# Ledger of designs, part 21: VH-VL binders against Alsin (ALS2)

Target 1, 196 residues: Alsin (ALS2), of Homo sapiens (Human) (q96q42r690to885)
Amino acid sequence: GYIASLHELATTERRFYSKLSDIKSQILRPLLSLENLGTTTTVQLLQEVASRFSKLCYLIGQHGASLSSFLHGVKEARSLVILKHSSLFLDSYTEYCTSITNFLVMGGFQLLAKPAIDFLNKNQELLQDLSEVNDENTQLMEILNTLFFLPIRRLHNYAKVLLKLATCFEVASPEYQKLQDSSSCYECLALHLGRK
Below, E stands for the ipSAE of ESMFold2; O stands for the ipSAE of OpenDDE; V2 stands for 0.75 times the mean of E and O plus 0.25 times the DockQ between their complexes.

## First folded at step 9 (VH-VL; framework fv_diridavumab)

Design j2 (from i4 with heavy chain D31E, light chain S97E A98Y; at its last look DockQ between E and O 0.76; V2 from the best seeds 0.00; counts 0 for: grease 19.2 > 18.9)
Fold by ESMFold2, look of step 9:
Structure j2 (fold): chain C 196 residues (1-196), chain A 119 residues (1-119), chain B 111 residues (1-111)
Amino acid sequence: as target 1 above (196 residues)
Amino acid sequence: EVQLVESGAEVKKPGSSVKVSCKASGGTFREYAISWVRQAPGQGPEWMGGIIPIFGTAKYAPKFQGRVTITADDFAGTVYMELSSLRSEDTAMYYCARESYWGDYFDYWGKGTTVTVSS
Amino acid sequence: QSVLTQPPSVSAAPGQKVTISCSGSSSNIGENYVSWYQQLPGTAPKLLIYDNKRRPSGIPDRFSGSKSGTSATLGITGLQTGDEANYYCGTWDSSLEYGYVFGGGTKLTVL
């Protein structure tokens, strides 16, 4: 039921945070420390991706920590940060996905200079592990795309968990209506961003 | 671009409390860690603690634990710092500062507000 | 005194180079990123260097940072009279005795 679904949200948020944190620390931060990454425009677009990714990573880490504390307290659904402040989460995901889309439209990782490409090639096993791609024949650029679009999968997961939480309340209740509406918002955003 | 504004200067008696506020303009900051940093005349800055408004849990420097309370109105976008049992050594400039989500540093600072503790 | 140790003052003539040291421990500078802040007279601190060596937009490349072991260094080349300020290093401390820590500051005088 309700408590089990809250534990699912907390556990999966902690796992997702761990994934994003590893991507930031092992890929993005070292990559941005390289000199001569590419043209000024390409570097600016990559810096925007890294900035928005780091904001998501930060929010998700703090959300995971708050859920652990939440499970030891009152546990009212209306005080869930992902529900109460959903617009901030939705906006942060939108900002990130816009940044990665802008980067990819302008040529993406293909336009990085040789030091950056060499770094990515040297870390191909790590990138494959982080992206959870099982096919060893997958090209580096597809691995990178899969990796940096993982947040869209998370939006679907939020929608599913919020709907599970809703089913623990009477359909006429304000809790059910808020949870179902929020679930729909996350699903709608996931579908919109998935088209890009 | 975010701009941080502290409440006006305060003159307080020893043993009393002071509560100062911090607001952001030109954007939102409810999802960012907002810290309080003080600086006594002629000295370096000193971190007091901080809060992320939407999560509501404050962290405190051990030196100030028990004397400082940091709270936020998460929808109004105001962060408060209350320092109790004031002493003359609490006379300082008090800044609010926003922690960057990229790294462990403060990328935006308010202009500061003076708290003067005198008899 | 300060958890992070800086020289109280440094001075140099315009056009010259100056360095400002910041000494800490394994629990702060040793395992955490260092930032530098400039405080011009009568103003709030301003971020100058983050991630040990990176400059925010608008900070000229005359300002540089580095870190080695438990020490960090701010370098300023092409010294200008407008660089006269107090400079502070800062970092998180993981030892649970402190939180974010700043150095005591270094007053830079341009002769």
Scores: ipSAE 0.593, ipTM 0.821, lowest interface PAE 1.7, mean pLDDT 88
Fold by OpenDDE, look of step 9:
Structure j2 (fold): chain C 196 residues (1-196), chain A 119 residues (1-119), chain B 111 residues (1-111)
Amino acid sequence: as target 1 above (196 residues)
Amino acid sequence: EVQLVESGAEVKKPGSSVKVSCKASGGTFREYAISWVRQAPGQGPEWMGGIIPIFGTAKYAPKFQGRVTITADDFAGTVYMELSSLRSEDTAMYYCARESYWGDYFDYWGKGTTVTVSS
Amino acid sequence: QSVLTQPPSVSAAPGQKVTISCSGSSSNIGENYVSWYQQLPGTAPKLLIYDNKRRPSGIPDRFSGSKSGTSATLGITGLQTGDEANYYCGTWDSSLEYGYVFGGGTKLTVL
């Protein structure tokens, strides 16, 4: 039902935030603090990725909190922040994906490998834990890459949950239409970004 | 360029209330936390609380809990701070500041609003 | 009385180096990143250093920051007359009793 679906959205959003927060605080910020991290261009690209990641993390965290509050108050679907401000969320995801794509295309991960090798080795267990990669043969830069692309995977989940919420309303209702449209936007974005 | 524009100076009597506004220009701040920081003459800054307009959730410093109310008009892109039961000690410059999405510093500040409380 | 402790004042001649300390506790500086703000006379605070040692765009490299344990330090080399200002450290306090906290401030005088 409707309430159950909201709980699912809230729970998964909080869980996702927790993971992103850990990545931000324990990997990205310390990484950016390293001396001689690379060329000026590489560092700037990484900073942009980290900045966009942080913003996304921030929004997701606040969204999770708002959903929890929402569940204890008036539960009008149109009041959901993810619907009311869908463009803001979508833009944030898009901006992040753009930044990471630019970093990738410019060979950022390859260029970062050597300067960050000691840091990555020191934090190997943490990287493996956060990425849920248990293969010891996986290169640490690949694990880092996996972590950076985690936000993209959340887009499909948004689409699914929003669609599920939509099914709780009459097809002719404005709530149904808004939820369905929003779901479609997230799905479209996920598909577009997944091809990169 | 991002700017925070605050309302004009206020002169109030003890026991009254004051409401200061902060409006963002040159960009959208709806998704950012806007905090209120005051500074008494000769003193350092003091964080009062903050709000994220799009979420409407405000948090307050314990010292001001129950006496300060921070609200936002998302449509107008304006944040408000209302302080009640004013005392002479509330005489200060009141700044609105944008909190970074990193969550631990303020990157943009308003010019401040002087609030004077005197009998 | 401030949660973060700073020396009330420091002074040096132009071209010299000065350091400003900021002492806190485990719940603030110990667990969180420190920022520094410069406040020129009659103006609002300006972000000078963030994330302990990072400089925003436009801040010259003669400004530096560091953190160790529950203390942070702001360094200014090549002191200029225009650096005369109040400097404040700030950070988030993880305890439930405080939110964002500032130091008491340090007045820098250029001799």
Scores: ipSAE 0.797, ipTM 0.918, lowest interface PAE 0.7, mean pLDDT 93
ESMFold2 (binder alone), look of step 9: mean pLDDT 90; pTM 0.929

Design j3 (from i4 with heavy chain D31E K59R, light chain R55K; at its last look DockQ between E and O 0.81; V2 from the best seeds 0.71)
Fold by ESMFold2, look of step 9:
Structure j3 (fold): chain C 196 residues (1-196), chain A 119 residues (1-119), chain B 111 residues (1-111)
Amino acid sequence: as target 1 above (196 residues)
Amino acid sequence: EVQLVESGAEVKKPGSSVKVSCKASGGTFREYAISWVRQAPGQGPEWMGGIIPIFGTARYAPKFQGRVTITADDFAGTVYMELSSLRSEDTAMYYCARESYWGDYFDYWGKGTTVTVSS
Amino acid sequence: QSVLTQPPSVSAAPGQKVTISCSGSSSNIGENYVSWYQQLPGTAPKLLIYDNKRKPSGIPDRFSGSKSGTSATLGITGLQTGDEANYYCGTWDSSLSAGYVFGGGTKLTVL
C-alpha cells in the first residue's frame, strides 16, 4: 500500500545515505587531505567528483530526514520533495555522474600519485564492503568503478517506488500522472547514465 | 556568481520583534543550508540557526530557542529570520551565510544588516 | 563568553610570523573539523581555512591551520599590513542540542 511504499522510500533512502556518508568520511575526505595526489589536472577532476558526490550525499541525507517528518505529518503525495523538486535531484545525479565519467575518461584513479594509491590499497577491504562487490579477488580499480557508479542503481529504485505509489491513485488523478511521469524521468535518466 | 542579500536595516523598541530576509543574487540557493549569524559590536559571531528551503525544517542554537523562528520560501529560496522579545543586547549585525556541502562551515556570507534596539 | 577560547589580540611586525590559538572541548574541536574566518574592518567574515588545514582557492600559502586534541592553531607568515583583521575559529559542537560555535576572535595588529 501507500504507507508501506512511503516507508520503503524512507528506509532505503536512509540506507543509501549511510553508504554515501561512509564513502565521503572514510575515503574521499582522507584521500583529498593527502599532500601529493597527482598532477594538477587529475587533482582538479577528483576534487570535482568529490564536490558533486558531497552535494548528492547531502541532499539524500536531508531527503531521508524529511521523509521521516513527512511520515508523521500530512502525507500528501504532491508534497514529497522528490516529486516537488525532482529537477534538483535529477540534476544532482547527472552532475555527479558527469564528474565521475570525466575523471575516469581522463585516466581515473590509476593516474593518482603513489601516496593516494597506497591509501586506497590499505583501505581495499572497506572499499569492497561499501561497493557490495562479492569476489574478494576483484581488482582495486574495478572495486572503485563499481563503488562510484552505485547511484545509477538508486535511480532505478526511485523509479520503482514512485510507480508503486502511483498505483495507489486513480489513473485519471493528477497524483497518478505526476508520480508516473516522475517515475519515467528517473528511469530514463538511469538508462542514459547506464549507457555511459 | 552567487551573492547573498539581506533586507534593509531595522530600528526597533525593546519587547518588539524583527523579521529580516535573505535571498541569492545571480542564482538560486534553495537546496543549500542557509544560516543566520549575528555579531554585536566588538564581539565574535554567534550562530542562531539555519534552514534548507526545499526541506523546510529549521534548527536553532540553544541560546535562541524559543525567541527565533527561521522559515523559507522553498521555490524562491528566500530565508526569513524573526527574533522576538528584543532587548538592547540584540543590537547587532545580522548575516545570512551559506553552509558548504563538504562540511559544516560557511563559504558565502551576505554583507549583513543592522538591527538596532533602543528605547 | 565564547565556547571556543582565543587570545583577544596578537601583534607582530611586517614579515614576521604569528600564531592564533583556539581552545575547545572534546565535543567540538576534538570530534569535528575546524574552520577559520578572517574579518577585515567593516566587512563580513571570509572563509580562510576549512577541514583544519585546507585552504579555499585564492588563499595564500602563508596562511596555515592545524589541530591537535581539543586545540587548533592558525599560522600567518610573512605578515603584511593587509592582514590586520579579526580572526575567528569555528566548528560544530556535538553536545546536546549542538550547533555551530565560533571563537570570540583575535585582533591581529601589524606594527
Scores: ipSAE 0.607, ipTM 0.828, lowest interface PAE 1.7, mean pLDDT 88
Fold by OpenDDE, look of step 9:
Structure j3 (fold): chain C 196 residues (1-196), chain A 119 residues (1-119), chain B 111 residues (1-111)
Amino acid sequence: as target 1 above (196 residues)
Amino acid sequence: EVQLVESGAEVKKPGSSVKVSCKASGGTFREYAISWVRQAPGQGPEWMGGIIPIFGTARYAPKFQGRVTITADDFAGTVYMELSSLRSEDTAMYYCARESYWGDYFDYWGKGTTVTVSS
Amino acid sequence: QSVLTQPPSVSAAPGQKVTISCSGSSSNIGENYVSWYQQLPGTAPKLLIYDNKRKPSGIPDRFSGSKSGTSATLGITGLQTGDEANYYCGTWDSSLSAGYVFGGGTKLTVL
């Protein structure tokens, strides 16, 4: 039902935030603090990725908290922040995806491999834990790449959960339409990014 | 350019309340936390609390809990700080400041609003 | 009185180097990133350093930040008359219900 679906959204959002927060605090921020991390261009690209990642992490965290509060009060679907401010969330995801794509296209991961090798080696277990990669033969830069693309996976999950919420309302209702439209936007974005 | 514009100076009597506004211009601040920081004459800044307009959730410093209320008009892009039971010690410059999305610092500050509490 | 402790004042001649210390505890500086703010007379604070040592765009290289344990340090080389201001360190404190705390401030005088 509707309440159950909201709980699912809240729970998964909090878990996702926790993971992103760990990545930000234990990987991205320390990585950016390294000396001689690479060329000016590489560092700037990484900084952009990290900034967009941080903003996304921030929004997701606040959203998770708001959902928890929402569940304790009036449960009007139209008042859900993810619906009311859907464009804001979508833009944040889009901006992040753009930044990570630019970083990737410019060979950012390859360029970081050497200067970040000591850091990555030192944090190998953490990288493996966060990425849930159990293969010890996986290159650390590949694991880092996996971590940076975690937010993209959430887009499909948003679409699914929102669609599930929509099914709790009459098709002719404004709630149904808004939830369905929002779901479609997230799915479209996910598909677009999957092509890159 | 991002700017935070605060309301005008206030002169209040002890025991009264004051409400200061902060409006963002040159960008969107609805998704950012806006904090209130005051500074008494000759003293350092003091964080009072903050709010994220789109979520409406405010947090307060323990020192001001119960006496300060921070609200937001999301549509107007304006944040408010109301301080009640004013005392002479509340005389200060009151700044609104935007919290970075990193969450650890304030990257933009208003020019401040002077609040004077006197008998 | 402030949660973070700074020297009340420092002074040096133009061209010299100065350092400003900021001491805290495990619940603030020990666990969180430190920021520094410059406040010129009659103006609002301005972000000078964030994430212990990172600088916003427009901040000269002669400004630097560092953190070790529960203490942070702001360094200014090639001191200029325009650097005369109050400097504040700041960070979040986990023991104060996740409240932000500032140092008492350091007045820098250029001789």
Scores: ipSAE 0.760, ipTM 0.910, lowest interface PAE 0.7, mean pLDDT 92
ESMFold2 (binder alone), look of step 9: mean pLDDT 90; pTM 0.929

Design j4 (from i4 with heavy chain G103D; at its last look DockQ between E and O 0.17; V2 from the best seeds 0.00; counts 0 for: pae O 4.5 > 2, placed apart)
Fold by OpenDDE, look of step 9:
Structure j4 (fold): chain C 196 residues (1-196), chain A 119 residues (1-119), chain B 111 residues (1-111)
Amino acid sequence: as target 1 above (196 residues)
Amino acid sequence: EVQLVESGAEVKKPGSSVKVSCKASGGTFRDYAISWVRQAPGQGPEWMGGIIPIFGTAKYAPKFQGRVTITADDFAGTVYMELSSLRSEDTAMYYCARESYWDDYFDYWGKGTTVTVSS
Amino acid sequence: QSVLTQPPSVSAAPGQKVTISCSGSSSNIGENYVSWYQQLPGTAPKLLIYDNKRRPSGIPDRFSGSKSGTSATLGITGLQTGDEANYYCGTWDSSLSAGYVFGGGTKLTVL
């Protein structure tokens, strides 16, 4: 039902935020602190990724908190932050994806391979835990890549949850239409960004 | 070097409002979260709220919800904190602080603005 | 009353080691990274430790931090007279109203 779906969203959003926070603090931050990380351009690109990641993390954290508050009140579906501020979410995700794509296209991951190898080896277990990759044969840089694209997968989850919420309303209702339209936007973005 | 420059000391009467400003020098606010933290005499710091200027959305501590307003002027690189319905208990040093690039801690602090509320 | 609990005061002689505890709950210290701040008399707080155990540039290695469960600890070895200050722990709280919370502070006196 409606409340159950919101609880799911709240719980998963909180967990997702926690994971992103760990990635930010234990992976991205230390990576940026490494010496001889690469060229000035590579470092700048990585810094941009980190900046956008941090902004996204902040937004997701606020969303999680708002959902928790929402569940304790009697509010309309249209008041959901993910709906009310959909443009902010979509823009933030787009900007992040753009930054990570630029980093990727410029060979950022390849350039990081050597300077970050000791760090990655030292933190192999953490990388595997965060990425949920259990295959020991997976390259650590590939795992790192997976972590950087982790936020994009969350867009699909938003779309799914919004659709579930929509089914709780009459098809002819404005709530249904809003939830469905928003779901479509998140799904479209996820598909578009997933191709990069 | 990043510096946070706050507005001057304020003396206010109970029931009035105060607006304190925080301006960045040597850096920018836009990509960072700016928080307001106050400290009453002999007490520890207390987080009031914060804002990421680029997003424009502020968050507040429950204690101050409805009484505090945090705003940002991106072009001026300035963040504002307005506290209304002032009470004697609001007498404190008010700091603006910048959250780190990673949003988990405060790496830069202003020198503080003293706000005194007295009849 | 502060959300995070610290001892009100600690003291030791120069060269000695002191520890300052910070106790919280699952919604704050349990789920979030802890930071420590040093506040010298008449000054603004200064970041001392972040991410539970990391030191910013310029902070000597005689300062250390750790976290276990819902508690955090600040360690200071080789105590110096200049270390006399108030120390505060802080972290984000993931409760219904997410916000930053501080400890009540610990006054460190160098004997």
Scores: ipSAE 0.017, ipTM 0.635, lowest interface PAE 4.5, mean pLDDT 89
Fold by ESMFold2, look of step 9:
Structure j4 (fold): chain C 196 residues (1-196), chain A 119 residues (1-119), chain B 111 residues (1-111)
Amino acid sequence: as target 1 above (196 residues)
Amino acid sequence: EVQLVESGAEVKKPGSSVKVSCKASGGTFRDYAISWVRQAPGQGPEWMGGIIPIFGTAKYAPKFQGRVTITADDFAGTVYMELSSLRSEDTAMYYCARESYWDDYFDYWGKGTTVTVSS
Amino acid sequence: QSVLTQPPSVSAAPGQKVTISCSGSSSNIGENYVSWYQQLPGTAPKLLIYDNKRRPSGIPDRFSGSKSGTSATLGITGLQTGDEANYYCGTWDSSLSAGYVFGGGTKLTVL
C-alpha cells in the first residue's frame, strides 16, 4: 500500500545516500588528493564529476532526512519533495551524467597518472563491493564504469516507487496524474541516460 | 553569475524584531543551503543558521536558538531571517551566504545588510 | 568569543611571505575541513581556500593552506598591497548542536 511504498522510498533513499557517501569519501576524495593525478584537462573533467556527484550525494541525503519528517506528518503525495520539485532532481541527475559522460568520452580513468591508477587498483575489492558487480574477474575499468553509472539505476527505482504510489489513488485524481507524470519523467530520463 | 541580495538596511528599537530577506539574482538557490552570518563592527563573522528552501527545515547555531527564525519560500527560493527581542548587541552587518555541496564552506556571499538597534 | 583562535594582526613588506595561524580543537579543525575567507575593507567575505588547501578558480597559487592536527595555516607569498584585508578561518564543529564556526580574524597590514 501507500504507507508501505512511502517507507520503501525512505529506506531505499537512505541506502542510496550511504552508497554515494562511501564512494565520495573512500574513492573520490582520496583520488583528488593525489599530487599528480594527470593532465590539466583530465583533472578538470574529473573535478567536475566529483562536484556533480557531491551535489547528488547532498540532495539525496537531505531528501532521505526529509522523508522521515514527511512520514510523521499529513503524508500528502503532492508535498513529496521528489514530486513537488522533480525538475531540480532530474536536472541534478542530468548534470551528473553529463559530467561522467564527458569525462569518459575524453578517455576517462585510463588517462589518469600512475599514482591514481595504482590507488584504484589497490582498492579494486572496495570498488567491486560498492559497484555491486558480482563477477570477481571483472576488469577495473568496467567496475569503475558500473560504479559511476549507479545513479541511472536509482532513477528507475524512483519511477517504480512513484508508480506504486500512484496506484493508491483513483486514476482521475490529481494525485494519480502527478505521480504518473513524474514516474514517466524519471523513467524517460533513465532510459535516455542509460543509452550513453 | 549568481549574486545574493539581502533586503534593505533596518533601524530598530530595542525589544522589537527585524525580518530580512535574501534572494539570488542570475541563478537559483532553492536546492542550496542558504545561511545567515552576522558581523558586528570590528568583529569576526558569526554563523546564525541556515535552510534549504525546497526542504524547509532550518538549522540554528545554539547561541541564537529561540531568537532567530529562518524560513523560505520553496518555489520563489527567497530566504528570510527574523531576529526577535533585539538588543544593542544585535547591531551588525547581516549576510546571506550559500553553502557548497562539496564541503561545509560558503562559496557565495551577499553584500550584507545593516541592522542598527538604537533608542 | 571566537571558537577558533587567530593572531589579531600580522604585517610584512611587499614581496615578502606571511603566514596566518588558526587554532581549534578535535571537534572542529581536527576532524573537519578548513576554509579561509578574505575580507577587503568595506566588503563581504570572499572564499579564498577550501578543503584545507584547495583554491577556487581565480585565486592565485601564492595563496596556500594547510592543516595539521587541530591547527590550520594560511600562507601568502609575494605579498601585494591589495592583500591588505582581514582573514578568517572557518570550519564545521561536530560537537553536539555546534554548527559552523569562524576565527576572530587576522588583520594583514602590508607595510
Scores: ipSAE 0.587, ipTM 0.825, lowest interface PAE 1.8, mean pLDDT 88
ESMFold2 (binder alone), look of step 9: mean pLDDT 88; pTM 0.918

Design j5 (from i4 with heavy chain G103E; at its last look DockQ between E and O 0.77; V2 from the best seeds 0.73)
Fold by OpenDDE, look of step 9:
Structure j5 (fold): chain C 196 residues (1-196), chain A 119 residues (1-119), chain B 111 residues (1-111)
Amino acid sequence: as target 1 above (196 residues)
Amino acid sequence: EVQLVESGAEVKKPGSSVKVSCKASGGTFRDYAISWVRQAPGQGPEWMGGIIPIFGTAKYAPKFQGRVTITADDFAGTVYMELSSLRSEDTAMYYCARESYWEDYFDYWGKGTTVTVSS
Amino acid sequence: QSVLTQPPSVSAAPGQKVTISCSGSSSNIGENYVSWYQQLPGTAPKLLIYDNKRRPSGIPDRFSGSKSGTSATLGITGLQTGDEANYYCGTWDSSLSAGYVFGGGTKLTVL
């Protein structure tokens, strides 16, 4: 049902936020504070990635909180923030993906490997926990790369939940159409970004 | 360049209320947290509360809870701060400030609005 | 009384180095990143340092920040007359329902 689907969205959003928040606070921000992190260009690219990541984390966290409030009130489906302000979410994901791609294309991970190795070794257990990588032979930079791409996975979930919400309304209703259209947008973006 | 433009100076009597506005120009405003920070003469800044326009949820400092109301018009790109039951000690410069996405600092500040409370 | 404690004033001659301390507790400086703000006379505060030691674009490297335990320090080298201002530290405090707190401020006088 409608309420059940909203609860699912709220619960999973909070969990996702928790993970992203940990990545931001325990990996990205400390990483940026390292001395001799790399060339000016590498540092700038990483900083942009981190900034975009932080924005996503921020939006996702606030979205989770808003959903909790939404569940306690009597509001219309069209007032859901993920629906009402879908363009902001979609743009933020796109911008983040662009920053990651730029960092990757410029060899950012390779350049970061040496200056960050001590930090990564010190935080190996945390990296493995956050990424759910259990293979001890996996390179830490590869794990870090995996963490950077975690946000993109959430787009498919948004599309799925929005579609589920749509099925709770009459096909001819404005709510159905809006939810379905929004779902399609999230799915399209997920597919597009997943290819990069 | 992002600019925060606040409404004009206010002179109020004790017991009355004041509503100050903050409008952003030159950038995105709706998805940022906007905070209100006041500064009494000769004192340091004091955080009052904040709001994220697109979410509409405000948070307040305990000191001002129940007396301050922060609202937003996301379409107009404007945030409001209303302070009621004004006292002489509320005389201060009131700033709106944009909170970074890192959520630990304010990167842009308005020029401030002077609120004077006097009988 | 401010939650964060700063010396009321510091002074030095041009070209000299000054440090401004900011003392807090575990629930604020101990757990959160510290920011510093410069406020020139008659102006709004300006972000000077964030994330304990990082400088925004346009801030010269004469300004530095550090954090240890529940204390933070702002350093200014090559002091200039234009540096005369009030300086405030700030951070979030988990004990105040996630409220932001500022220091009482330090007035820097260039002799």
Scores: ipSAE 0.826, ipTM 0.928, lowest interface PAE 0.6, mean pLDDT 93
Fold by ESMFold2, look of step 9:
Structure j5 (fold): chain C 196 residues (1-196), chain A 119 residues (1-119), chain B 111 residues (1-111)
Amino acid sequence: as target 1 above (196 residues)
Amino acid sequence: EVQLVESGAEVKKPGSSVKVSCKASGGTFRDYAISWVRQAPGQGPEWMGGIIPIFGTAKYAPKFQGRVTITADDFAGTVYMELSSLRSEDTAMYYCARESYWEDYFDYWGKGTTVTVSS
Amino acid sequence: QSVLTQPPSVSAAPGQKVTISCSGSSSNIGENYVSWYQQLPGTAPKLLIYDNKRRPSGIPDRFSGSKSGTSATLGITGLQTGDEANYYCGTWDSSLSAGYVFGGGTKLTVL
């Protein structure tokens, strides 16, 4: 039902925020605190990844908090921030995915300076846990790639939940059309970005 | 580059209210956390509260809970601060400031606007 | 009384080094990242240091920051007359309902 799907959105948003927050605090912040990260170009690309990751983390955290307040109100679907301001969400995910793709195309984590690579190697068990990789023989660079592409899976979850919400309304209703259209936008973006 | 602009200076009597606005110059800040920070003459800054326009829920410093109301226009991104039951201690410079997405600092500050409370 | 304690003033001659302390608690400086702001006379505060020790673009490396336990320190080397300003530390306080706190400020005088 409608209320159950809203609770699913809220609960999964908080869980996703916790994941991103852990990655930010335990990996990105310590990594970016190192004095020598690499060449100017490599550092600029990594800084852009961190900036866009942090924007997603902040957006998701605030969205999760706002959903708790939303659940206490009238709960009109058109007032959901993920619908009303969907372009901001879509743009934030796109900007992030572009930043990580640009970084990886230019050589990625492999081209970081020794202090950064040493940090990542020392934290390989933590990276594996955060990335949700179950194969203990997975190489560090594959773990890092999996970790930093986790946000793309969230777009699929948005599409799924928005479609569930849509099925709670008459097909002819404005609510159904808006929810279904938004679900399609999130799914389309997820497919597009999942290949990049 | 983004610049924050507060509304003009106000002179108010004790017991009245004041409402100050903040808007980004050269862009929008509707998905940023925007805070209000005041600074009385000769004193340090004091965080009053903040809001993210698209989410519409404000947070308040405990000292100001009940006297301050922070609101926003979620598409325009304009943020408002209303302080009620004014007293002479509220005479200060009032700044809006944008929170970084790293969440630990304010990276852009407005020039500030003076609120003077006198009888 | 300010949640974060700073010395009211410090002074030094041009070219010298000065440090400005900021003392807090486990719920603010201990758990959270510290920023420093410079306020020149008649102007708004300007971000000087964030994330305990990182400098925004345009801030020279003679400004440095550090954090240890519940205390933070701003260091300024190669002191210039243009550095004469008030300096404030700031951080989130987890014991407040997600509230931001500033120090009372330190007036730096360059003699």
Scores: ipSAE 0.597, ipTM 0.821, lowest interface PAE 1.8, mean pLDDT 88
ESMFold2 (binder alone), look of step 9: mean pLDDT 87; pTM 0.916

